# Miniprotein binders against q9h3h3: the designs that were tried, part 23

Target 1, 235 residues: q9h3h3
Amino acid sequence: EDGFTAEHLAAEAMAADMDPWLVFDARTTPATELDAWLAKYPPSQVTRYGDPGSPNSEPVGWIAVYGQGYSPNSGDVQGLQAAWEALQTSGRPITPGTLRQLAITHHVLSGKWLMHLAPGFKLDHAWAGIARAVVEGQLQVAKVSPRAKEGGRQVICVYTDDFTDRLGVLEADSAIRAAGIKCLLTYKPDVYTYLGIYRANRWHLCPTLYESRFQLGGSARGSRVLDRANNVELT

## First folded at step 18 (miniprotein)

Design xH25
Fold by ESMFold2, fold request of step 22:
Structure xH25 (fold): chain B 235 residues (1-235), chain A 85 residues (1-85)
Amino acid sequence: as target 1 above (235 residues)
Amino acid sequence: SPEEIREEIEELLEKAEEKLEEAEKKFKEGVDPRKARELLMEVFLLLWEALRLAEKLGNEELLDRAWELVQRAWQLLVRLRELYK
């Protein structure tokens, strides 16, 4: 509507990080409890602010699953922010290459595959498949947004720990497809999120690094992945 | 008129900067992070409206001011998230 829809959603998502999360942590919770937890907290029914008839009575920012190997490390975010400010005032060009170098220097290397689904069985089924892949060790960590009052599309984020590790990012895509996901996936490095670079940004950067499209038949991968920065198919 | 649009943009930017300064103060004092977040969400709404109008007017100075405030507000939101998530 105003040309800043992605920016509105991004700000709300960042704000939601500060509200309570519903977490299944495989590091401290037996895997046999996962099915009951998923049935109790389907993302299509967990509401952002605890509406009547929802399984939660209090606000929920995110629903998340942490795998056995999950080790949270945002990196040097404070140093990243300082270097970013210095870069902007330096007059040097701001390009995908300079952002990659900032991310490497400050160890802010995580990124995420994103998928958007309407509330309902398809969303809940997709989330359940992703959550199982995390608990089984095929993926490291994922989260899904709760239902907004309007009932608009929700997002599943599947994290990887190093966006510069193309093989790791492609392996995560393959694990997502193995869970039965057929929708479009887009990959965004967290450095773009921390620096506030979304579709409407002053540097005209593309914040999506990769796109994954389901591909029926052919390779065991089940998808075709495009590098958006170089317009090159990786698969 | 273009003059009325310019005046509206400047009012939006002034309001946004005032709210941003209040949020920065609360962050610096380490108090009331819910209010700081609320202020930042209001700042973004004001700034995106200011950007929409400044793009319509084609005013580069106002666009630059708005984008600088967006960056300042976003960086504070990231700091707030990192402390209170």
Scores: ipSAE 0.778, ipTM 0.895, lowest interface PAE 0.9, mean pLDDT 90
Fold by ESMFold2, fold request of step 22:
Structure xH25 (fold): chain B 235 residues (1-235), chain A 85 residues (1-85)
Amino acid sequence: as target 1 above (235 residues)
Amino acid sequence: SPEEIREEIEELLEKAEEKLEEAEKKFKEGVDPRKARELLMEVFLLLWEALRLAEKLGNEELLDRAWELVQRAWQLLVRLRELYK
């Protein structure tokens, strides 16, 4: 049985935000420096807490690339949490529409495509492709977890700025596939992350809005994307 | 036995709530956010085990109590992240 391993990894990911990040910021760093930076900090070798044989001597929470157009904006997360608590104690129904409205009201509109890869060359190669897409302007911001002490899969998060903008979310999926990514992608709005709404939750909400699966041959797109709420293929 | 499982869950929930209250106190005092984070990670580990056992027992009241504590702990973790990221 999976035993809430995914939920605890989510908690560790949130906690990691509080440690230092290794950032390539295209807003202030020339694009020609990217390949050297990627070679210095491959995600399969950067360690979470600075293991003796790793390239980092201090803890690293995340490795990230910020694109030219990236503007940091988490929105009104504190107001979101307060409204969420009030809603739960009110006894009113909690639905996907309610969550969408809370996200709009508090401007917590970002979301992310997630992919999980084992440490090694395939992870480092996938990350490099994503990072280049960010610097080239096809994607806005991405991050990847460092290597954990226990080992295991690492996660790449590719952000979009508005989960209600379906076209923008699908364009990000297309850019990820163009970078050569063939694994399963899942899309989760940040509102679900900030409110701690997992797959196994009391409200029977589905925090995965879309799934993207690589498509073998013949297609203008490299993927088939499923809308989980409506069980409808979008591509 | 089912009663032994229930007692184990209640011990886990009590310990988790004690640690959560300690983390909430440190957050309110505005000191040592790394300790508050450490306490919260311990809280989550206790709560995941309590949830696993409560699911095995099929006890809805214990499941609800555990999930309420998870939500409380998660909200505090997000608040810490927002202040100290």
Scores: ipSAE 0.776, ipTM 0.910, lowest interface PAE 0.8, mean pLDDT 90
Fold by ESMFold2, fold request of step 22:
Structure xH25 (fold): chain B 235 residues (1-235), chain A 85 residues (1-85)
Amino acid sequence: as target 1 above (235 residues)
Amino acid sequence: SPEEIREEIEELLEKAEEKLEEAEKKFKEGVDPRKARELLMEVFLLLWEALRLAEKLGNEELLDRAWELVQRAWQLLVRLRELYK
């Protein structure tokens, strides 16, 4: 946790959005092509800058799968940023409720489940399961970071379209678990990302809204989901 | 010494602001978005170090200056991303 490493990784992730993406788009590509695409572009082997021997010859910012229903909508990000600055100068309290209201007012409602995995089979297997869930319609859109030159953990982001819709967020968690994923998941609304609100922030806000841990159980796969703001178990 | 640390923080903040102003100029002119992005990444590295040192000193004024620059840099990075993603 020393030296703002997590904050700089967030900046690098935002910067990577501006480089080319490798996309499997279910809206224009037959589902029968997915397995070949996954085999050609495993995230543990796709490199950030197109290293020799990589499946990609050019830089890749992200690897992504778009579902049939994917409709890009970032909302009013510029208005959100302006309102945020005005709020800070107003002297009014800044709370999680304030961030929620800003997100609603400016229609910046998306959020994402995050998982962090080391390069290798476990990462590639998890990504393949998520990608299949997106193409089959259980999830709407996901992305995974490529392999960095220095190595290190990679991130899979699984998006939901409305962080205020708790049922929808929990349904996405269930779909992730049904894809066989057992690692820790954390959920971050995009409003925190666009406003640059990290865990180290002046307002003591917690940008992680939910935490999901896979429950080792008998008859059905399940999750233990914790509301991080209130330290309350939802499941 | 505390005064040497304070001087180091001020040098980091001055350099970060200079690079940030250069990135803001490139964005306003609509030129070289890759260079603007690279400058912003350098700005963040300078600012994380300034923040680390300012937290060690407990100097609230320097912390506020560093965080203000982080917010400015992040806002520009998001605008670049929205325009050139």
Scores: ipSAE 0.758, ipTM 0.904, lowest interface PAE 0.9, mean pLDDT 89
Fold by OpenDDE base, look of step 19:
Structure xH25 (fold): chain B 235 residues (1-235), chain A 85 residues (1-85)
Amino acid sequence: as target 1 above (235 residues)
Amino acid sequence: SPEEIREEIEELLEKAEEKLEEAEKKFKEGVDPRKARELLMEVFLLLWEALRLAEKLGNEELLDRAWELVQRAWQLLVRLRELYK
C-alpha cells in the first residue's frame, strides 16, 4: 500500500461506524436462523453504498454478529481523548507503556484480531465460520466490512474484552483457528484506533501487539503467536 | 522546485485547516454529523498529500503541522462516531 492508504482506509472504516449495520444478535435471534441470515447477506455481495443488485439497497457500515455474552462497553473514550490531548501538549515522550496506562486508566481495553481477505468465496466462508463461533459462544463479537466499489480487501474484526489479558487474546486466536481460518492475523488494541495510531504514525509506534501465523502439525492451537513488542513467541 | 513544493504544502495545509474548522463548527452547532464526516474525509485526503510532499521535501516543521491537523481531525471523527454508539 502506497503512502497513507492504510491510514485513509482506517479513517473510512471509522466513518463507516456512523452508517447502519446489518446485525445478527444471538441474544434475541434463534441460532437456527444464522444460516439463512448468512445466505441473505454474504459479505462479498453486501455493498458499502447499496449498489443496484446488492442484497442491501441502503448504505451499510458493517456486518456484525453478537454472541450471547456480548455487552457493549467502550469505556471512557471522552476522558481518554482529553488525557491524550493533554499528553501531546505536555511534550512528554509517548511510548507503548504510556498508551497502555491511558487505556487502563480510562477503561478502554477492547482489542481485535484482524484478517484481510479479497472478496469472494474464501471471505464468505471465513465469515460464516467466525459467525458460528460467535453464536456458539467461543467468541463474543465480530464484524466484517462490506464490499467497496473498488473491490479491495475486506476486513474481519474479532474482538476481545481486554488487550492486557494475554490468555484471553490467545484463546480468541485458538477459536479463530478452530473455525478453519488459516490466514495471517494481527491483533490491535482499540485505544490505538481511537488515538489515530496506525502504521505511519508520527511517534513510530507499532499498533500491532500480536501476530498469529497458521502452522500445520504444530502446537494444539494450530498457530504461532508472536509478541511484536518483545519479539517473543508465545506458543 | 523545492520552493514550489513548499508552497503547495502550505496551500494544502491552509485548505485542510479551513475545512476542519468548518467541520468543528458544524459539530458544535449540532448540524447533521454526516456533513461533518464528509468534510473530515476531504481533510484527511489533503493532509495525506501534504505529509507525502513534506516527507519528500524533508521539512520537519511542515510534517509536524500536518500531523497536528491529522490528530485534530481524527479526534473529531472519534467524537462524531461516539454519537452513533
Scores: ipSAE 0.854, ipTM 0.946, lowest interface PAE 0.5, mean pLDDT 93
Fold by ESMFold2, look of step 21:
Structure xH25 (fold): chain B 235 residues (1-235), chain A 85 residues (1-85)
Amino acid sequence: as target 1 above (235 residues)
Amino acid sequence: SPEEIREEIEELLEKAEEKLEEAEKKFKEGVDPRKARELLMEVFLLLWEALRLAEKLGNEELLDRAWELVQRAWQLLVRLRELYK
């Protein structure tokens, strides 16, 4: 039974943002150093709180790779929260359309493709492929969670800068598949994350906009993408 | 019994609100953001249990109270993240 496991993991992920990150920043670090960095910090061995024997001696919230063109901009999160409060007290219906308009109005447009993998070689291999795609410019920015004591699945997040730009989101999916990733991908806009809207939300909203499933012959990159909001296959 | 379950939910909600108020105080004072975060994580654990029990009873009032606290706690967590990221 599901319970609130996804919601708990989401809260832990948000809390992890506040701990130090291990970052390979292509804007300041030569691409030729990437392989050594990946070997030093495999996500299956980097521990959340710096366990003895791990490559990190201090807590790590995330392991991240920033592409050459990475320019962080969270948007107007404070204004988004204020507008969200006002909307909830207004009695107006809360729909995917209203969330989209809030995101546009406050410039909270980023979103991410998510993949969940167990600790081990598959995770480390997938991360290395994603990290190379970021450094080579096919993707903008990605992060992966460190290993937790509880031994649960870890998550790789591949960001796009505008969830309303369907072309850009689908291009990121294609780049992920070109990096050899075959697992299920789900796409979630950051507006849902900032407003705390997950599967078990009180408005029965679906925070997953797209699902991508690997399938040879489905698209140029070999994926089949479903638009969850409109229940339409895009590929 | 349903009354015992209701009492348990009320206790969970009261504890969660106490911890949330403490976290809000820590945030407002700008003191010990790590403690504020720890309190919020405890708040979420209490609230998820309260929601689980309230769903079992089908008690709409307790569900609404729990969800309101979840939203309040989540918004504080986002503010902490934005300030100390």
Scores: ipSAE 0.729, ipTM 0.874, lowest interface PAE 1.0, mean pLDDT 89

Design xH25
Fold by OpenDDE base, look of step 21:
Structure xH25 (fold): chain B 235 residues (1-235), chain A 85 residues (1-85)
Amino acid sequence: as target 1 above (235 residues)
Amino acid sequence: SPEEIREEIEELLEKAEEKLEEAEKKFKEGVDPRKARELLMEVFLLLWEALRLAEKLGNEELLDRAWELVQRAWQLLVRLRELYK
């Protein structure tokens, strides 16, 4: 993969947050309507720009499902940005510990498990499993990218409230695995996204804190979770 | 030649900075955030090419300038996004 493709895709994904979302909100919509909504808006058919013949006529940034316990709290993103600019100007070393402290100080603690899937039945099936887990209260919130014109991989994001809560991160992995997801998962804090820290960055920081691999016949969790920062298996 | 590559990088950085300044101006003036977004996407494409060429040339100064513009553009994108929450 060309060195900056991932960074550009991340910029596009952030820019897509500014377009309308297709949302199923379990706080206001009966769970019995989920199946009809999933059938109406399968992620493999919803197009980024509302192409002719797609379920959407207008541009869609994301397809999302909100659970009963979902509360949007992004923290103090503006304060985080100001502190980040000041830190860069100071010339002080920037480490994973520095980023963690910035996140805590500004209450920007959300993170997400990420999975990348090709458009098609497998993606739609995976999304349906995740959406059900959110509506059933096993997960709090998830989103999936719409289909791009180029037919590239779509991403499903499953959020947790606190990337510093290792147990909460592991519980979300278990719920994703229980939903039948077997692909590779990576966990990235939102603070890394807001600060523009990707695979390629000037500080050589790894934006992925955890990696989950599916395990056949293994532990009750059905996955092995690696702490990438410490290179330690957690499960 | 290395000199031609350097000139190309400098042209890319100049174009990226001009577009970034225009995006910042639009943001400050309260123009439709989507227009600023479109400019930023163009800025990123220019900067990725500049970074690629600067890496090929092994020029740390040009790399640092490109990464600084990436960060500036990225922070503007984050600010634009926050308007829709």
Scores: ipSAE 0.848, ipTM 0.945, lowest interface PAE 0.5, mean pLDDT 93
Fold by OpenDDE base, fold request of step 22:
Structure xH25 (fold): chain B 235 residues (1-235), chain A 85 residues (1-85)
Amino acid sequence: as target 1 above (235 residues)
Amino acid sequence: SPEEIREEIEELLEKAEEKLEEAEKKFKEGVDPRKARELLMEVFLLLWEALRLAEKLGNEELLDRAWELVQRAWQLLVRLRELYK
């Protein structure tokens, strides 16, 4: 993406968190209703602002599925922000280790596998697979962006509770692959999102900790996972 | 010219800062967070252009000023978002 498009899209995505969500909550809704819900709200047809002819008449920030074990825990975001402001003011070097320590200290440990797909059948099919995996308890929570007016790629986010738990991150990759997803995946901690650290950031920090590539005939995980920080294959 | 580019960057930064201050004021006063959000989205667009031009000019001072405003705007957006969680 040219210039700061990725950063702007990230700002739009964060701003979209303030609009209503379309949620399937497996804690309160029978799993047998999932297929009807997916058919009613296919992500490729749900529009960001409730365009005429869309399944939604009102603005939608995200479409989400919550699993039985889902518990929202964002940690101490306010404390994180205060510490981040103090760190910047101090002029001390900012490193991936610094960010990791901030995340741990403030319990802002969530992260997500990301996949970008064009609107259409492939996106809706991918989302259906992920949603089923969440409802079946293989994944905890996932969300997908609605269709933008410009028809750009939509993002599916699959969350894990702790980006420092390498095994948990790898288990989520395996579950995503088991759901039939074959595209490139990138893993990003939420702390990087909250601190505004994206691809073009002034500190030249890489916000992607892991990359997963689909592998035919490979290990039980069906993917190659690269640790981007250490440039080491984990699988 | 480099001088014209510098002037354009300074104008962008000034406009971005004014809008950001307005958004911060609205937030502090408990005005509808959506209004502050709208202002912030405008702030980001201005700052991306400022950064693009500052990179083109190779001016580290202007880059630093733009990035500082980006961070300030971003932190406000995070605070706004937290009101809905």
Scores: ipSAE 0.866, ipTM 0.947, lowest interface PAE 0.5, mean pLDDT 93
Fold by OpenDDE base, fold request of step 22:
Structure xH25 (fold): chain B 235 residues (1-235), chain A 85 residues (1-85)
Amino acid sequence: as target 1 above (235 residues)
Amino acid sequence: SPEEIREEIEELLEKAEEKLEEAEKKFKEGVDPRKARELLMEVFLLLWEALRLAEKLGNEELLDRAWELVQRAWQLLVRLRELYK
């Protein structure tokens, strides 16, 4: 990605949170309706702005699936922002440890596994596998970006409740691999997203805590997970 | 020339700051958050170009100014987003 394209796409993704979502909520909708919903709203065909001939006539920010155990809790984002502004004005060094402490203090602990796929059958198939894993209770919540006008890659986000819970992060990786996903995965805490810390950030902080690579014939997990902060394999 | 690049960066930063202030005003006045969002997306495009040029010039002062505006714009976007959750 050239220059700040990744950062701009991240801004667009955050701005898209303000538009209507297409949601399958397993807490209120029977699991037997999932296949019909997936067929009606394949991510490769749902368009960001409701283009002519798309399944949606109106703008869609995200397509999402909520599991039975899903509880929306973003923590104290306003308190986090105030503390972040105060920290920047203090001139104190900003480290991964500082960000972790801010996240804990304000209960902004969510994080996500990310995968990027081109529009088409492979994306729709991957999404269907993830959506099923969420409805079956192997994952809590996932979302996928709609198709952009430019036809760029779409992102699937699979969330965990606590980026500091290494076991929970690894369990989500295992569930994603069990759903048949073989692409590269990166794990990013939401606190980094809220604070505008991406690849090119002024503090030179790496927003990716974990990377998962598919491993053929490996352990029952089917992946190798790297802790990027410590450069240690966890599997 | 380096001087022309500097001038272009300063113009981009000024325009970005003006649009950002307008977005912040709309937010404070309780105007439709989506209008402020559209302004912010324009602000980001200006700031990415300013950063690209400042990196090319190797000017730390202009880089710092651009990054400060990016953070300010980003935090406003987060605040706007929180109105929908």
Scores: ipSAE 0.868, ipTM 0.948, lowest interface PAE 0.5, mean pLDDT 93

